# Ledger of designs, part 24: VHH binders against Bifunctional D-cysteine desulfhydrase/1-aminocyclopropane-1-carboxylate deaminase, mitochondrial (DCD)

Target 1, 364 residues: Bifunctional D-cysteine desulfhydrase/1-aminocyclopropane-1-carboxylate deaminase, mitochondrial (DCD), of Arabidopsis thaliana (Mouse-ear cress) (f4hyf3)
Amino acid sequence: SPPSWASHLRPLPSHTFSLAHLPTPIHRWNLPGLPNGTELWIKRDDFTGMELSGNKVRKLEFLMAEAVDQHADTVITIGGIQSNHCRATATASNYLNLNSHLILRTSKLLADEDPGLVGNLLVERLVGANVHLISKEEYSSIGSEALTNALKEKLEKEGKKPYVIPVGGSNSLGTWGYIEAAREIEEQLNYRPDDLKFDDIVVACGSGGTIAGISLGSWLGALKAKVHAFSVCDDPDYFYDFVQGLLDGLHAGVNSRDIVNIHNAKGKGYAMNTSEELEFVKKVASSTGVILDPVYSGKAAYGLINEITKDPKCWEGRKILFIHTGGLLGLYDKVDQMASLMGNWSRMDVSESVPRKDGVGKMF
Short names: E, the ipSAE of ESMFold2; O, the ipSAE of OpenDDE; V2, 0.75 times the mean of E and O plus 0.25 times the DockQ between their complexes.

## First folded at step 9 (VHH; framework vhh_7b2m_4)

Design M1 (from L4 with I31T; at its last look DockQ between E and O 0.72; V2 from the best seeds 0.00; counts 0 for: pae E 3.4 > 2, grease 24.9 > 24.2, SAP .702 > .668)
Fold by ESMFold2, look of step 9:
Structure M1 (fold): chain B 364 residues (1-364), chain A 124 residues (1-124)
Amino acid sequence: as target 1 above (364 residues)
Amino acid sequence: EVQLVESGGGLVQAGGSLRLSCAASGFTFSTYAMGWYRQAPGKQRVVVASITSGGDTKYSNSVKGRFTISRDNAKNTVYLQMNSLKPEDTAVYYCAAGLPLYDYLTGTTEYRYWGQGTQVTVSS
């Protein structure tokens, strides 16, 4: 059953799968340099799984259930070459004995070549997803809806029953993934022996569904936290309009500009990183042990720290929940850019005089 | 076409044992999770036991320690060994295949594929 505070939304989802490992931890996150009394906490939605990990699997629990309910034998989705959504969709499809087709955009030079096995693509190809490459230029010219519809029609002619999932799983049904996450956070806080309450929730915005869900859930439910979304592509005005469309599709009767503050964290653009962004990811990893992906949570956290640095008095005394949306596999796409930031290594100097554990002259 | 055919039901006295079998066809059995459900007269169908494709098992609290689910991938068969039977175990037992699909509004569990059921009656 939906949360009581969301039971008036329409349409209500009919079915769901239990695909994610839930609940995910909420714990203190001790970034250095925070203002007086400011607490940063992290919700580990990167722990929703491994191959299924990230914010995407919460959406897929609803979307894949609809696919099965509609008797689909095939799932189509679309994204960048390192899309975490496409990887999670391919994995979930295998769990459910569905074929998957992924339309992946990449550079013009690479669209006609073997895409390799970097990061998310390794998982997709290992599970046997059907990978269809397009150039970024073709994607921009044709659009994600037209591209997925074209593939849908082709597969229907081949006798398949495809179900189309939009970019990032971000439609009104997928929004329920983070409406439920808001309930999960409420329950986690209610179980605590203290009265922890977050003033702010911070999350990356890639395709809009996550921020629509968490913002609506915070607004309707008990959290009442100010939601800050850090857009990693496009610009904030686009996302206010996109989120409004999702809210309207739920008949929520709420204006997106009233429930979320969207900040620009695009930098050089989607999936492109400045050296400063990558240095920040390295610094967070080395000082806290939390590995942020460079595309989503890394840009969002970098954006948050920049806002705090710009106006620290606005953040004094606040309790902030940062949602880590996963994406670790995408880090492998940045190895060459990060190489100069990495620590030293050495070959261990082993003397032949060091005895084996068992006292025999050879290790085996 | 998918078929699940249960067998092994019947009448047994309290404290007795039965072994249910479910023969599966029409899908790649070794890759599917399997489950047993039961429905007593006038009640909802409820989960009894499940087994993943990898062999991990889960049991309802009412049968834990008394019932054992197992599978034989070579024979495309899932079993339910039912020991220390009680009158409250009286029900129609159903074999099911696939990951559980949950009805979000009611909280009830569905599977994509179901058998027709086998009656188990436990008399005193």
Scores: ipSAE 0.344, ipTM 0.728, lowest interface PAE 3.4, mean pLDDT 90
Fold by OpenDDE, look of step 9:
Structure M1 (fold): chain B 364 residues (1-364), chain A 124 residues (1-124)
Amino acid sequence: as target 1 above (364 residues)
Amino acid sequence: EVQLVESGGGLVQAGGSLRLSCAASGFTFSTYAMGWYRQAPGKQRVVVASITSGGDTKYSNSVKGRFTISRDNAKNTVYLQMNSLKPEDTAVYYCAAGLPLYDYLTGTTEYRYWGQGTQVTVSS
């Protein structure tokens, strides 16, 4: 059943799948340089799975159920060339014995070339997703909805029954993924003996569905934490409007500007990183063992630290929950840019006097 | 196309045994959870037994100790061995496959794919 505090929303989902490994853990995140008394915690939604890793699978639990309810045999979705959503969708489709078609946005120069097998592309192509490349210019001029509809029509003419999932799974139905995440967090907190309560929730924003769900859940439920979203593309005003659309679609009766604070963290642009951002990601990995993707959670965390640095007093004594939204596989696309940040390898020096015997070292 | 075909049903005396089979096709059988459901006249369909892709089994309380669910991945077949049958076991038995689908409102679980069912009648 829906959370009691969300039961008034309409429409209610009819069905869900259990796809994600839930609940994901919450633990202390000891980032250096935090103000006195400030506690940073991290919700590890990167642990929702491996192939399904990240925040998107929570949405897919609802969206795939609708696809099945509509007797779809094919799923269509769209995103960037290293879209975590597309990867998760492709994998989830195979779990349900559905075909998948992915429209992946890339540069004009690369749109006619083999996209390769790096990161998310490796998983997508291994599971047999149908990959359709589109240029950024075409995407910009045509639009996501028109592109997916065009492919839908084509597949229908071929006798298929396609179900279209929007970018990032961000629609009213997909919003329930992180409404449930809010409930999950509440439950996790309730079982704690230390009465932990968060003042703030921080999360990256790429398409709006995640922040719509978590902010609404925080607002309606017991969390009552201020949600800070860091947009990694477009601008805050765009996402306020987009989120409002999702809220209205649920008849929530809530203003997006009341329930979420959206910060601009796109930097150079979507999936583009500055040297400082990449250095930060490396630093976080080295200091905490938490690997942030540079596209989403890395930018969000970097944005958070910048905000804290601007006004440390404002953040003193606050307890912050950061939601890791996954994206590790996308990091492989950044290896060339990060190479100079990596080090500490050597050839092991083994004395020739050390006895050698074939078969002593078992590898199987 | 996914197909589930049940067999092995029939008339049996109380205390007797039956073995149901469900032949599956149209999907990678070894990766799917399988289940048996039954529906008695005038009653709702209820779960009898389930087996995960990993071989973990669950049984309804009414059949525990009497029924055994098993699978043969090489034959793409799931079985339900029914021993010590009772008149109360009379029902149409359905084979089910796939990830469980949960009714979000009621919490009821159902499988995506279903067979046509096989009649089991236990006489007193």
Scores: ipSAE 0.553, ipTM 0.862, lowest interface PAE 0.6, mean pLDDT 94
ESMFold2 (binder alone), look of step 9: mean pLDDT 82; pTM 0.829

Design M2 (from M1 with L99F; at its last look DockQ between E and O 0.01; V2 from the best seeds 0.00; counts 0 for: pae O 15.0 > 2, SAP .713 > .668, placed apart)
Fold by ESMFold2, look of step 9:
Structure M2 (fold): chain B 364 residues (1-364), chain A 124 residues (1-124)
Amino acid sequence: as target 1 above (364 residues)
Amino acid sequence: EVQLVESGGGLVQAGGSLRLSCAASGFTFSTYAMGWYRQAPGKQRVVVASITSGGDTKYSNSVKGRFTISRDNAKNTVYLQMNSLKPEDTAVYYCAAGFPLYDYLTGTTEYRYWGQGTQVTVSS
């Protein structure tokens, strides 16, 4: 059943799966240099699974249930070559004995070549997803809806029963993933012996469904936290309109600009990082042990810290919950850019060591 | 087309035994969890037993120790061995396949594939 504060939304989801490992932990996050009295907390939605991890799995619990209820045998989705959504969809498809088809955009030169096995793509190819490459130019000019519809029609002619999942899993049904996350956070706070209450919730915005769900849940439910979304791809005005469409599709009766503040955190653009962003990801890792992905959570956290640094008085005394949306696999696509930032290594000196009596070639 | 076809039902005296079979076709049987459900007249359909693709079994409390679910992947068949039958075991028995799909509003479980059922009648 939906949360009581969301039971009036229409349509209600008909079905769900249990795919994610929930609830995810909420704990203090010990970043240095915060203003007086400011507390930073982190919700570990990167722990929703291993290969099936990140904020996307919460959306997929509803989307994959609809696919199965409609008797789909195949799932189609679309995204960038390192899309966490496409990887989660491919993994979830295999959990449910569905075939997956991924339309992945890459550079024009690479679209005609073997795309390799880096990061998310390794997982997708290992689980046997059907990978369809397209150039960024073709993606931009044709559009994700037309591209997925073309593949859907092709597969239907082959006798398949495809279900299309939009970019990022971000339609009104997928929004229920983070409406439920808001309930989960409420429950976690209610079980605490203290009266912890967050003033702010911070989250990366890639395709809009996560921010729509958490913002609506915070607004309608007990959290009442001010939601800050940090856009990593398109401008904030686009996302206000996109989120409005999702809210309208739920008959929520609220204005997106009233329930979320969307900040620009694109930097050089989607999946492109400045040196400063990568240095920040390294600094967070070394200072806290929390690994942020450079594309989503890293840009969002960088954006948050920049806002705090710009106006520390605005943040004084506030309790902030940062939602870690996962995406670790994308870090592996940044190895060359990050190489100069990494710690050193050495060859162990074994020149005076004596071989063990078990002989050469033994592992134990 | 996916089909699940139950067989082996019938009339049996209390204390007796029956073995139900469910032949599957139209999907990759070895990768699916399988289950048996039953529906007595005027009652809701309820779970009896389930078996994962890896062979782990679960039973309702009313049949534990009396019923055994098993599967033969080479024959695409799941079985229910029913021993020490009681009149309250009288029902239509349904074979089901797939991972549980939850009705969001009611919390009840649905499966992707269902058989047409086979009648089991246990006389006193």
Scores: ipSAE 0.326, ipTM 0.717, lowest interface PAE 3.1, mean pLDDT 90
Fold by OpenDDE, look of step 9:
Structure M2 (fold): chain B 364 residues (1-364), chain A 124 residues (1-124)
Amino acid sequence: as target 1 above (364 residues)
Amino acid sequence: EVQLVESGGGLVQAGGSLRLSCAASGFTFSTYAMGWYRQAPGKQRVVVASITSGGDTKYSNSVKGRFTISRDNAKNTVYLQMNSLKPEDTAVYYCAAGFPLYDYLTGTTEYRYWGQGTQVTVSS
């Protein structure tokens, strides 16, 4: 059953699958340079799974249920060449014995070439997803909906029953993923012996579904935290409108501009990183052991630190929950750019006097 | 630091030839597809030629038979030999490499690594 504070929303989801490993933990995140009294905590939604890792699986628990309810045998979705959503969708499809088709955006020069096996592509191709490459120009001129519909029609002609999932799983149904996440956070806080309460929730925004859900959940539920979204593409106005559409689709009766504060954190652009961003990701990893996705959570965290730095007094004494949305595999696509930031390796120097015997070292 | 540096552009008469070079550094050149783009004033950036990591080439219809893309992995350089140049070939030519990027400002397909561009002007 839905949260009591969300029971008035329509339509209500009828079924869900348990795909994610939940609840994900909340723990202190000790980033250096925080203002006095400021506490940063992190919701580890990167721990929702391995191949399913990240925020997208929460949406897929609802979307895949609908697919099955509609007797789909095939799932179609769309995203960037390193889309975490597409990876999670492909894997989730196989969990449910569904075929998957992924439309992946790439450069026009690469659209006719083997996309390779880096990061999310390795998982997608390993699980046997059907990968369809398109150029950015084609995507821009045709649109995601038209592209997925075209593929749907094609597959239907072939006798398949496809279910289409939009970019990032971001529709009204998918929004329930992070409405439930809000409930989960509430429950976790309730079980604590301390009176931990968050003033702020911070999360990356790529397609809008995550921020729609968490902000609505925070607003309607007991969290009552101010939600800060950092957009990693497009612009804040676009996402305010998009989120509003999702809210309206749920008949929430809430204004997106009231429940979420959206900051522009796209930097150079979607999936593009500056050296400073990558250095930040490296620094965070080395200092805290938390590996941030450079496309989403890395940019959001970087954005947060920038905001704090601009006005430290405003953030003094505040308790902030940062939602890690996964995306570790995306770092594999950044290895060339990050190589110069890596170090601390050497050839082990073993004396020749050290005894050697064949078979003494077992390697399974 | 990743760099793509174009050279070889300039002014040439119609029917003439130019050879563009793009020197790459800061990434594993041999594993990346390389390409040349061009952008004429007031027009969108368009692909001119591409070469895969394996050496397969592709050309836009407008330059087929006139332009040749090649690469030297030992020198981390990609070339564009432009013959029988026409006034309509006038543009800024850009070297491109690798994985796609999405630039919402330009609205065009982007590549992982981007050169600064070199001006090619063909006079009638």
Scores: ipSAE 0.000, ipTM 0.234, lowest interface PAE 15.0, mean pLDDT 92
ESMFold2 (binder alone), look of step 9: mean pLDDT 82; pTM 0.828

Design M3 (from M1 with T31D L99M; at its last look DockQ between E and O 0.04; V2 from the best seeds 0.00; counts 0 for: pae E 19.7 > 2, placed apart)
Fold by OpenDDE, look of step 9:
Structure M3 (fold): chain B 364 residues (1-364), chain A 124 residues (1-124)
Amino acid sequence: as target 1 above (364 residues)
Amino acid sequence: EVQLVESGGGLVQAGGSLRLSCAASGFTFSDYAMGWYRQAPGKQRVVVASITSGGDTKYSNSVKGRFTISRDNAKNTVYLQMNSLKPEDTAVYYCAAGMPLYDYLTGTTEYRYWGQGTQVTVSS
């Protein structure tokens, strides 16, 4: 059943699939340079799975249930060329014996070329997703909804029963993914003997569904943490409006501007990184062992550190929960840009006097 | 097309044993969770036992220690060994396959695919 503090929302989901590995752990995140008394914790939603890794699978547990309820045989979704959502959707579709079609946005020059097998594309193509490339210009001029509807109509004419999932799985139904995440966090905190309570929750914002869910859950539930969203595309005003639409769709009766603080962290733009951002991601990996994707969580964490640096006093003594939303596979698309940041390797020097025998070192 | 065909049901005396089998086809069996449900006359269908694709098993409290669910991926078959049967175990037993669908409102779990069921009758 839904959380008690969310039971008044409408419509309520009818069904959900168990796709993600839950609960994801919460542990201390020892980033250097934090103000005195400031504690940073991390919710590892990158551990929700391997192929399903990240925040999107939480939404898909609800969305795929609706697809099955509607007797769909095919799923359509849309996103960037390295969309974590699209990868997760493709995999989840196969888990449920559904076909998947992915509309992937890329550059005009690359729209007519083989997209390759890097990162999320490898997983998507391995699982047999149907990949449809669209240029950024076409995407911008036509729109996500029109594109998915066009493909839906085409597939229907072919006798298929497609279910359309919007970009990022960000609709009212998908919002329940992180409403449940809020409940999960509450439960995790309740079992702790140290009475840990978070003052702030930090998360990246790409499509709005995640922040809508977690902020609403925090607001209605027992967390009561201030939610800080770092937008990695568009602008904060866009997401305030978008989130409001999701909230209204749930009849939440809440103003988005009251429950979430959205910061602009897009930098150069969606899926584009500055050298400073990539250096930061490398530094975080080296210092903490936590690998952030450069598109979402990396930008959010970088944004957070920048905010802290601007006014360290206001963050003193605060306990912050950062939600890692996954995206590791997308990092493979950045290997060329990050190559100069990597350097710790050598050829092992083994003396010729060391005995060698075939078969001593087993590799299988 | 997905097919689940149950067998092994019948009449047995209290304290006796039965082994149910469910032959599956039309999907990659090894990738799917399987389950056994039962429905007694005038009662709701209830879960008896489940086994994940990885082999993890769960049992209802009423059958723990008496029933064993197992699977043979090479034969695309799931089994329910029922020992120490009781009259209360009388029901139609159904084989189920697929990802578990959780009813978010009622708290019940269902599977995507179902067999036709096999009658198990335990006499006193």
Scores: ipSAE 0.414, ipTM 0.753, lowest interface PAE 0.9, mean pLDDT 93
Fold by ESMFold2, look of step 9:
Structure M3 (fold): chain B 364 residues (1-364), chain A 124 residues (1-124)
Amino acid sequence: as target 1 above (364 residues)
Amino acid sequence: EVQLVESGGGLVQAGGSLRLSCAASGFTFSDYAMGWYRQAPGKQRVVVASITSGGDTKYSNSVKGRFTISRDNAKNTVYLQMNSLKPEDTAVYYCAAGMPLYDYLTGTTEYRYWGQGTQVTVSS
């Protein structure tokens, strides 16, 4: 059953599948250079799993339950070539004995080629997902709904029973994943012996469902934190309208502009990184041990630091919760761009006088 | 059958002290983390202090330096020493055992074991 503060939302999900490892940790995040009295905390939604990980798993717990309830034998979804959502969907489908079909957008030149095995593609192809390539130009011209519907019709003619999941799992049902995350955060704070309360929640925005859910939950529930979403694609006005559609689909009766502040963090555009963004990801990793993916959480954290730098007085004394939405597998798509930033290596010096008996201490 | 029975509540003047006790039975006390929670009228129950099975303690900021949680594993009892009491400390105080369990299907947070509560009233 839903939280009491969300019991008026419609439709109410009847059940979910347990796919994620929950609750995820909330802990201090000692990022350097914050204003005096400002505390940064991190919610580790990158720990919801390994191959089935990130913010997507929370949404899929609801969407996959609906798929099974409708007696689907197949799941269709769509995203970019390194979509974390498509990878999570492929993995979850196998957990539930469903076939998966992924429509993946790539460049025109690569759409006719073997897409390779980098990052998320390795997992998708290893679990046996049906991969369908389409160009960026075809995606822009035809649109995600028409593309998924065309594949749905084809599979129905073959006697299959497909269930379509929209980009990023971001429909009103998938939004429940982060409504429940807001309850989880409330309970984590209530269990603590101190009076920790967050003034701000910060999260990346890629497809809208996560920010709709966490914003609504914060606004309706006890958290009451200001939610800052950092869009990594499209523009903030698009996402205000998209989130409004999700809220309307829940009969929430609230205006998206009243519950979330959406910032533009796309930089050079979706999945494109500036050298400054990649340097930031490296610096965060080396100084804190937290690995941000460069496409989503890295852009969001970089955007947050830029906002703090522009107006430090606005952020003084605040307690900020950053939600790490995962995406580690996509980092492998950035190896060439990051190579010059990586640490050095050396050949170990050995002495001729050191006695060695072959096999002693060998494990490989 | 698990039982947690609080005692030691009552009326006290601001600046005074109270010692709460929680007697536990029906489980292996030394294996469980224990906590004290409080609930003011019309408000949600919030944590005050906790103590692990190994004796590590945590406190809410509102009570740090004033309250002390302790446990006696030989007597199956957890205590809350409350000093320098303020009117804002007025609440029903609950003893709890174990980690909270989040049930996604019911949408509730279920603690494994709870006491009945004891009233603490701090007059000005």
Scores: ipSAE 0.000, ipTM 0.133, lowest interface PAE 19.7, mean pLDDT 87
ESMFold2 (binder alone), look of step 9: mean pLDDT 83; pTM 0.840

